# VHH binders against Jacalin-related lectin 10 (JAL10), part 3

Target 1, 292 residues: Jacalin-related lectin 10 (JAL10), of Arabidopsis thaliana (Mouse-ear cress) (q8gwi7)
Amino acid sequence: QKLDAIGGKGGKQWDDGADHDNVAKVYIRGGLEGIQYIKFDYVKDGKTIDASIHGVSGSGFTQTFEIDYQNSEYIVSVDGYYDKSGTMQALEFKTNLKTSEVIGYPKGTTKFSLGGVNGKMVIGFHGSAGKVLNSIGAYLTTAPPTKSQLVGGLTGGEPWDDGSNYDGVKKISVTYISTLIRSINVDYEKDGQVVTRYHGMKNGDTEEFVIDYPNEYLISVEGTYNILPDDNVLVIRSLIFKTSKGRISPTYGFVSGTKFVLESQGNAIVGFYGRDGGAFDAIGVYFSPIPS

## First folded at step 11 (VHH; from z3 with S53T D107R)

Design q3
Fold by ESMFold2, look of step 13:
Structure q3 (fold): chain B 292 residues (1-292), chain A 119 residues (1-119)
Amino acid sequence: as target 1 above (292 residues)
Amino acid sequence: ELQLVESGGGLVQAGGSLTVSCAASGFTVSSNWMGWSRQAPGKERELVAYIYTGGSTEYADTVKGRFTISRDNAKNTLYLQMNSLKPEDTAMYYCAREPRYGSTYERYWGQGTQVTVSG
């Protein structure tokens, strides 16, 4: 998706294109009279791509903003500030993890926001520049799945990770006893096929929570974790699942200890990870944007 | 072989007290996680009280401060002391042996004892 350039008229059109996986670094040279140039380093197939300088070099100083793309950071939006003469005076870059300094002098300017579309990231830029940067536009694509924090017993049991390369969750089977969760069994869909993953102990009462994928998505996992009174092990005590249609599962297990909620607005759960040992020690999820 | 026999149920007036017991044979109560659950007409069975091998206990919020789970290890018997009884406590009460952390055996239920609270 190409977002039209916003800002002042003037300068020469430039276009870095959309054939990139991410942005690695932003270079801005500015002075008291506006942003003189902008340059982006992009990522493609694990390799950096140095794009052209857009604008001219002059007296001033270069500020940079690095994107930690190897640790799932990406640009979600850019705020821009241009004046009546058509000069871009300031820019501010926002990622899923942090916000840059406002680079430049935004006072007395028109502010705009580029991007900020739920579930999308910036993979390229275009705009216009001459002696200064005049306008900036962006190319968006679907952001990759993100990993929740892990909740529960963080040192007991052994880690497992189903990954995030699934289309969605079709069914969760929960095995539990009176005071804790014993296991989960997850049926995922991938390219029209069911992939099943099992984690934990098999003994206990088993109940199924069926999700009408693709008409319905799993969006929330919540529950509790607590130390077992006799032992020094921290385990998941209860689980509740919620879907995009407002359906809520029964509470499996027994509410005890610290409450957790794993959910992210606009996202579905597409994978699980966690830890298990003599029961079900810890749980985490992968989120992916729900298509509009 | 394995057996759990609940007894002591009956009719009691609201505000009254009652003790139910569960005699176990074929296994040792103190070496297992044990619990009391109840099922009222038209409702799902719910945990009431639970005792771990070391003697620590957990209770449903609806009975905290009114009910006490205990055991007599010499008699191999589990107890539930119920005080300040309410009509909503009316249910069939079941004891159970529960699988411990890391164990592979299944839960075993007793046949239950009826508690009816009137007035």
Scores: ipSAE 0.695, ipTM 0.891, lowest interface PAE 1.1, mean pLDDT 91
Fold by OpenDDE, look of step 13:
Structure q3 (fold): chain B 292 residues (1-292), chain A 119 residues (1-119)
Amino acid sequence: as target 1 above (292 residues)
Amino acid sequence: ELQLVESGGGLVQAGGSLTVSCAASGFTVSSNWMGWSRQAPGKERELVAYIYTGGSTEYADTVKGRFTISRDNAKNTLYLQMNSLKPEDTAMYYCAREPRYGSTYERYWGQGTQVTVSG
């Protein structure tokens, strides 16, 4: 998605393109006369790409803003200020984790916001520049889901992964015995259809936890994992689910051993992965921003 | 034929002690996972303690430090020693042959024995 450039009409057009995975670093040189230049380091295929400066290097000050792209940080929006002459005077970058300082002089200028679309991230910029930065636009893409840590028995059984290409979770069926979790069956919503994935051993008591998607989202998976002494295997012993509406599932299984919580503020669980064998060995989730 | 017969339940005052027993037949207690569960009126049945074939034990947080699960292999009998009893411990207590890791068989219950703690 291309967002139109905002600002003045002066300068020469520049376009870094949208063929990036993320933005790693922003360079801004500002002065009393406005933003002199802007430069971006982008991320592509796990490597940083050094892009060209847009504008000119004058006698101003240089400020940098680093994005921790390796830890799933990404730019969500850019706020800016430009004057009547069409010169960009100040910029402020917002990521999913933090906000930059206002770089430049925002007084007496027209304010604008670029981006800020829920579930989207900035992956490129375009605009115009001459002796100063005149305008700035952005390219957006869907923010990728983030993968949680895997908890439980990390080496036993067989790995499975439902992926993150779902819109939400509609139902979780938990099969358990007195001492441990045996399996989970997950009903996902994908493009208006229900997709069910099955994992683990099916023998035991089964209970369902229904989630009212899209009005309600799964937001948390909690539980415990502990060793079974007779078998010397580490497995998930209990599970609890929480939703965006504050509903909490019953405790499934038996509370034993180390507690864990898989939760990410502002995000919903949209997929599961794990390991299973003679029991449900390990569990992990994918987080995605909750649409507003 | 499998059989579990609980006994030893009764009325006890808060702070008191009681031991319930479960005599098994048709299978060997020491060769199985065995558990004690309880069900209070209007509540779901909950596992309170179990013992592995190797003799290791685990307890629910609500009874940890107060209850002890054990077995007599010669008698093929399971026990639950309950100390420092509280009114909230009032329930029907059931013994069960519990499903084991990797097993496909279902839980087998006894008929239960009533424990009432007066406060």
Scores: ipSAE 0.656, ipTM 0.869, lowest interface PAE 0.8, mean pLDDT 94

## First folded at step 13 (VHH; from q3 with S56Y)

Design r5
Fold by ESMFold2, look of step 14:
Structure r5 (fold): chain B 292 residues (1-292), chain A 119 residues (1-119)
Amino acid sequence: as target 1 above (292 residues)
Amino acid sequence: ELQLVESGGGLVQAGGSLTVSCAASGFTVSSNWMGWSRQAPGKERELVAYIYTGGYTEYADTVKGRFTISRDNAKNTLYLQMNSLKPEDTAMYYCAREPRYGSTYERYWGQGTQVTVSG
């Protein structure tokens, strides 16, 4: 998705394109008379790509803003401030993790926001520049899923990870005994097909929680974890699931120990990861934005 | 031949006490995770009390402070001492051997003993 450039007329058009996976670094030279140039380093196939300087290159001081793209940071939006002369006077970058300082001097300007579309990230920029930056636009793509904290036993069992490359969750089957969760079995949808992943021990009582995907989304996993003193291992003791339609599953297992809640406003759960050993030791999830 | 035989149930007035027993054969009670569960008519079976092989215990909130699970290795028997009984404690009480962490054993239920708490 290409967002039209916003700002003043003037300068020469520039376009870094959209063939990038992320933005790595922003370089801005600003001053009392406006933003003199901007440059972006992009990411493609895990490597940084230097783009062109847009504006006037010369002696002076350049401010930078790093995006920690290796740890799933990405630009969500840019606030810009331009004046009636057609000069971009200040910029402020927002990522999913942080906001830059306002670079430049926004007094007496018109403010605009570029991007900020739910579930989208910036992968490229375009605009116009001459002696100053005049306008800026963006290319958006769907943001990658984000990973929750892992809860439960962080050292027991062996790690597993279903990944986040699923369209949604159709069903969760939970196997448990009187005091703990033994396993989960997750039916995902991927490209119209069901993909099933099983984690934990097969013995116990099994109950299903069916989700009417795609009309309904899994949005929350909560439960408890506690130590098994015989084994000196933390395991998941109970689980509860909630959906976008306000449905709540029964409590599976037995409430004991530390409570956890894995949920993220505006997001659905699209994948699971965790640890399993002689039972179900730990759980985590992947979140992806729910379509508007 | 694995077997769990519960006994000691009966009719008790509210506020009273009762001990139920579970005699085990075919396995050693102290080497297994053992529990008492109960089922009232029209309700799901629910855990009441649990004892791990090392002797650590857990109780449902509804019975904590009133019920005590214990075992006697010489008699290979599991017990549930129930004090301050309430009408809502009325249920069939079942003994179970449960699979431990890492175990592939299936849960084994006894046939149950009825406890009825009157008013």
Scores: ipSAE 0.738, ipTM 0.913, lowest interface PAE 0.9, mean pLDDT 91
Fold by OpenDDE, fold request of step 16:
Structure r5 (fold): chain B 292 residues (1-292), chain A 119 residues (1-119)
Amino acid sequence: as target 1 above (292 residues)
Amino acid sequence: ELQLVESGGGLVQAGGSLTVSCAASGFTVSSNWMGWSRQAPGKERELVAYIYTGGYTEYADTVKGRFTISRDNAKNTLYLQMNSLKPEDTAMYYCAREPRYGSTYERYWGQGTQVTVSG
């Protein structure tokens, strides 16, 4: 997706393209007369690509903004300020994790926002520049899934990971006994097909929580974890699921110990990971933006 | 053959106390996870309290501070002391040998004893 450039009409057109996986670093040289140049390091196939500067190097100051692309950080939007002459005066970058400082001089200028589309990330830029940066546009792509924290017993049992390469969750089957969770069985949707993954012990009572994908999304996993005294092991004791339609599952298992909530605003759960052994020890999820 | 026989149920006034018992045979109470569950009319059976082999106990929030689960090893008997009883505590109370961490055997239930609390 190409977003039109915002700012003034002056300068020569530049275009870094959309053939990137991420942005690794932003370079901005600012001065009293405006932003003198902007430069981006991009990421492609796990490697950084050094792109050209757009503008000119003058007597200003250079600031940098680093994006931790290796840890799933990406640019979501860019806020800017340009003056009546069409010169870019200041920029501010927002990622999924942090916000940069305002780089430049924003006072007395026109404000704009570039990007900010739910579920999208910036992978390239275009615009115009001469002696100063005049305008800036962006290329967007679908943002990758993010991994939650792992909750529960972090050292017991064996790890498992279904990954995030699913479109959604269609059904969760929970097996439990009076005191704890034994296992989960997850039906995923992937490219119009159902993929089932099972983790944990099969012995116990089993109940199903069905989700009406793609009309409904799993958005939250809540529960508790606590130590089993006889075994000195930390395990998941209870689980609750919530959907985008406001449906809440029954409480499975036994509420005991520390409460946890795995949810992310605007995102759906599209995968699970965890640990299992003599019980369901730990649980984590992958989040992906809910389609607009 | 496994057996669990509950007793001690009855009618009690709100605010009153009652102790129910569960006599086990065919297995040792102190060597197993034991639990008390209850089922009110029209509701699902819910775990109220359980005791681990080591003697550690846990309770549902609805009964914490009011109920106490215990056992007499010599008698191979499980107990539930219920204090400050409320009408909402009215239910059939069941004892059970509970599954354990890593175990594959199923829960074994008693026949239950009726507890009725009048308001």
Scores: ipSAE 0.647, ipTM 0.863, lowest interface PAE 0.8, mean pLDDT 95
Fold by OpenDDE, fold request of step 16:
Structure r5 (fold): chain B 292 residues (1-292), chain A 119 residues (1-119)
Amino acid sequence: as target 1 above (292 residues)
Amino acid sequence: ELQLVESGGGLVQAGGSLTVSCAASGFTVSSNWMGWSRQAPGKERELVAYIYTGGYTEYADTVKGRFTISRDNAKNTLYLQMNSLKPEDTAMYYCAREPRYGSTYERYWGQGTQVTVSG
């Protein structure tokens, strides 16, 4: 997906293309007259590609913004400011993990936002530049799965991780007792086949929550976690699941302690990770964009 | 071998109070997780309160501040004190030996005692 360049008219057109897997680093040289040049290091096949500068190297100062592409960080959007002459005065980069400083001078300029599309990441840039950067556009692609935070008991039990290499969730079987969650069994779909993963102990009441994949997606995991006083263990006490069709599961377990919600707008849950032992200690998920 | 016998149920007016009891035999109440559940007509059975071996208690939101679970170790008996009763509290009330962290044994239920709250 190509997003049109935003900014002023003028300068020479530049286009780094979309044949990249990610952006690794941004270089911006700013001066009193505006952003003098912008440069990107891209990622292709696990290697960084050094691209050319767009603009001119003047007497300004260079700032850099590094993206931890090896840990699934990617640019989501770019905010900017340009003046009446169409010169870029300031830029701010937002990734799925952090936000850069505003580079340049945003005062007295026109504000714009490039990107910010749910489930998309920036993999390339285009625009125009001369003595200064005049405009900037972007190429988007589907973002890879992202890992949520882990909630619950973070030190007890044993860690497990199903990963994100699934197309969707078809069924969740929750085993619980009066006070807490014992286990979850997840039926994933992968390449038209069902893959089942089991985590936790099987003793207790078991109920199933079926998702009509691919017509319906699991989009939210809600619940509570709280310490068991007798055992001094922090565990998941209750779970609730929500789908893209607005269906809500029953409350499994017992509502107790701190509430949590694992959800990401525009994304589906495609994998689980967590910790378990004598109970279901902790839970996390992988999010992937829902196909449009 | 194991036995739980509930008692104390009855008819009470809204706003009233009632205490139900659960006498246990074959095991020690104070050494187990114990719970009270209730089942209203046409509804699923729901846990309303339970007590840990250490004496800590937890309650469903619907009964917090109104109900109190307790035990008498000498009598090996579990209690549920119900105050400010509402018609919505009408149900069969069951006591149970609850599964514990890491345990594999099943919940053990009493026969239940009927509580009816008139509006």
Scores: ipSAE 0.647, ipTM 0.862, lowest interface PAE 0.8, mean pLDDT 95
Fold by OpenDDE, look of step 15:
Structure r5 (fold): chain B 292 residues (1-292), chain A 119 residues (1-119)
Amino acid sequence: as target 1 above (292 residues)
Amino acid sequence: ELQLVESGGGLVQAGGSLTVSCAASGFTVSSNWMGWSRQAPGKERELVAYIYTGGYTEYADTVKGRFTISRDNAKNTLYLQMNSLKPEDTAMYYCAREPRYGSTYERYWGQGTQVTVSG
């Protein structure tokens, strides 16, 4: 997805393209007359690519903004200010993890925002520049799945991980007893096929929660975790599922202990991971943007 | 042979108190996970109180502060003391030997005792 450049009409057009996997670093040289140049280091196939300077290097200051692309950080949006002459005066970068400082002088200028689309990340930039940066645009792509925190017993049992390589969840079968969750069976859809993954013990009552994928997405997993006396283990005690259509599953298990919510706005759950120690010890999820 | 026999149910006015009992045979109450569940007409059976082997107790939010589960080891009997009873507490109350963590055993139920709370 190409977002139009915002700013003035001056300068010569530049375009770094969209053939990148991420942005690794931003270089901005600012001065009293505006942003003199902008430069990006991109990521492609795990390697950093040094792109060209857009603008000119004059007497000013250079600030850098580093993106931890190796740890799934990516630029979400760019905010900026440009003056009546069409010169960029200041820029601010927002990633999924942090926000840069405002680089430049934002006073008395027109404010704009570039990007900020849920589930999207910036993978390239384009714009115009001459003696100064005049305009900036961006290329967006779907953000990669993100891994939630693991909730529950973090050290007991054996870890399992279905991964995030699914298109969606179609059905969850929950097996439970009076006081805890014993297992979940998840039917995933991948490339039009159903893939079922099993985790935990299957003894107990089993109920199914069906999701009308692709018209409906699993978006939330809630529940509680608490220790089991006698055994002195921390396990998932209850679960509730919510969908994009506002459907809520029954409460499975027994509400006890600490409440948790695994949810990410604009994203669907596309995978599960956890720990199994004879019961459901811990649970986590993978989030992926819901297609628009 | 396992057996659970509930007793003590009856009619009580709102705000009143009642204690139901569950006499167990064929197994030791103090060596098992025991619970009280209830089922109102047209509703699903719900666990209201639970006691672990070690004596730790858990309660449903709807009964917390009002109900107390306990046991008499000498009598091999489970109890549920119900205070501040409400009409919505009206149900058949069952005691059960509950499955444990990692266990493949199924829940074992008593026949139940009827508790009716008038408004």
Scores: ipSAE 0.644, ipTM 0.870, lowest interface PAE 0.9, mean pLDDT 94

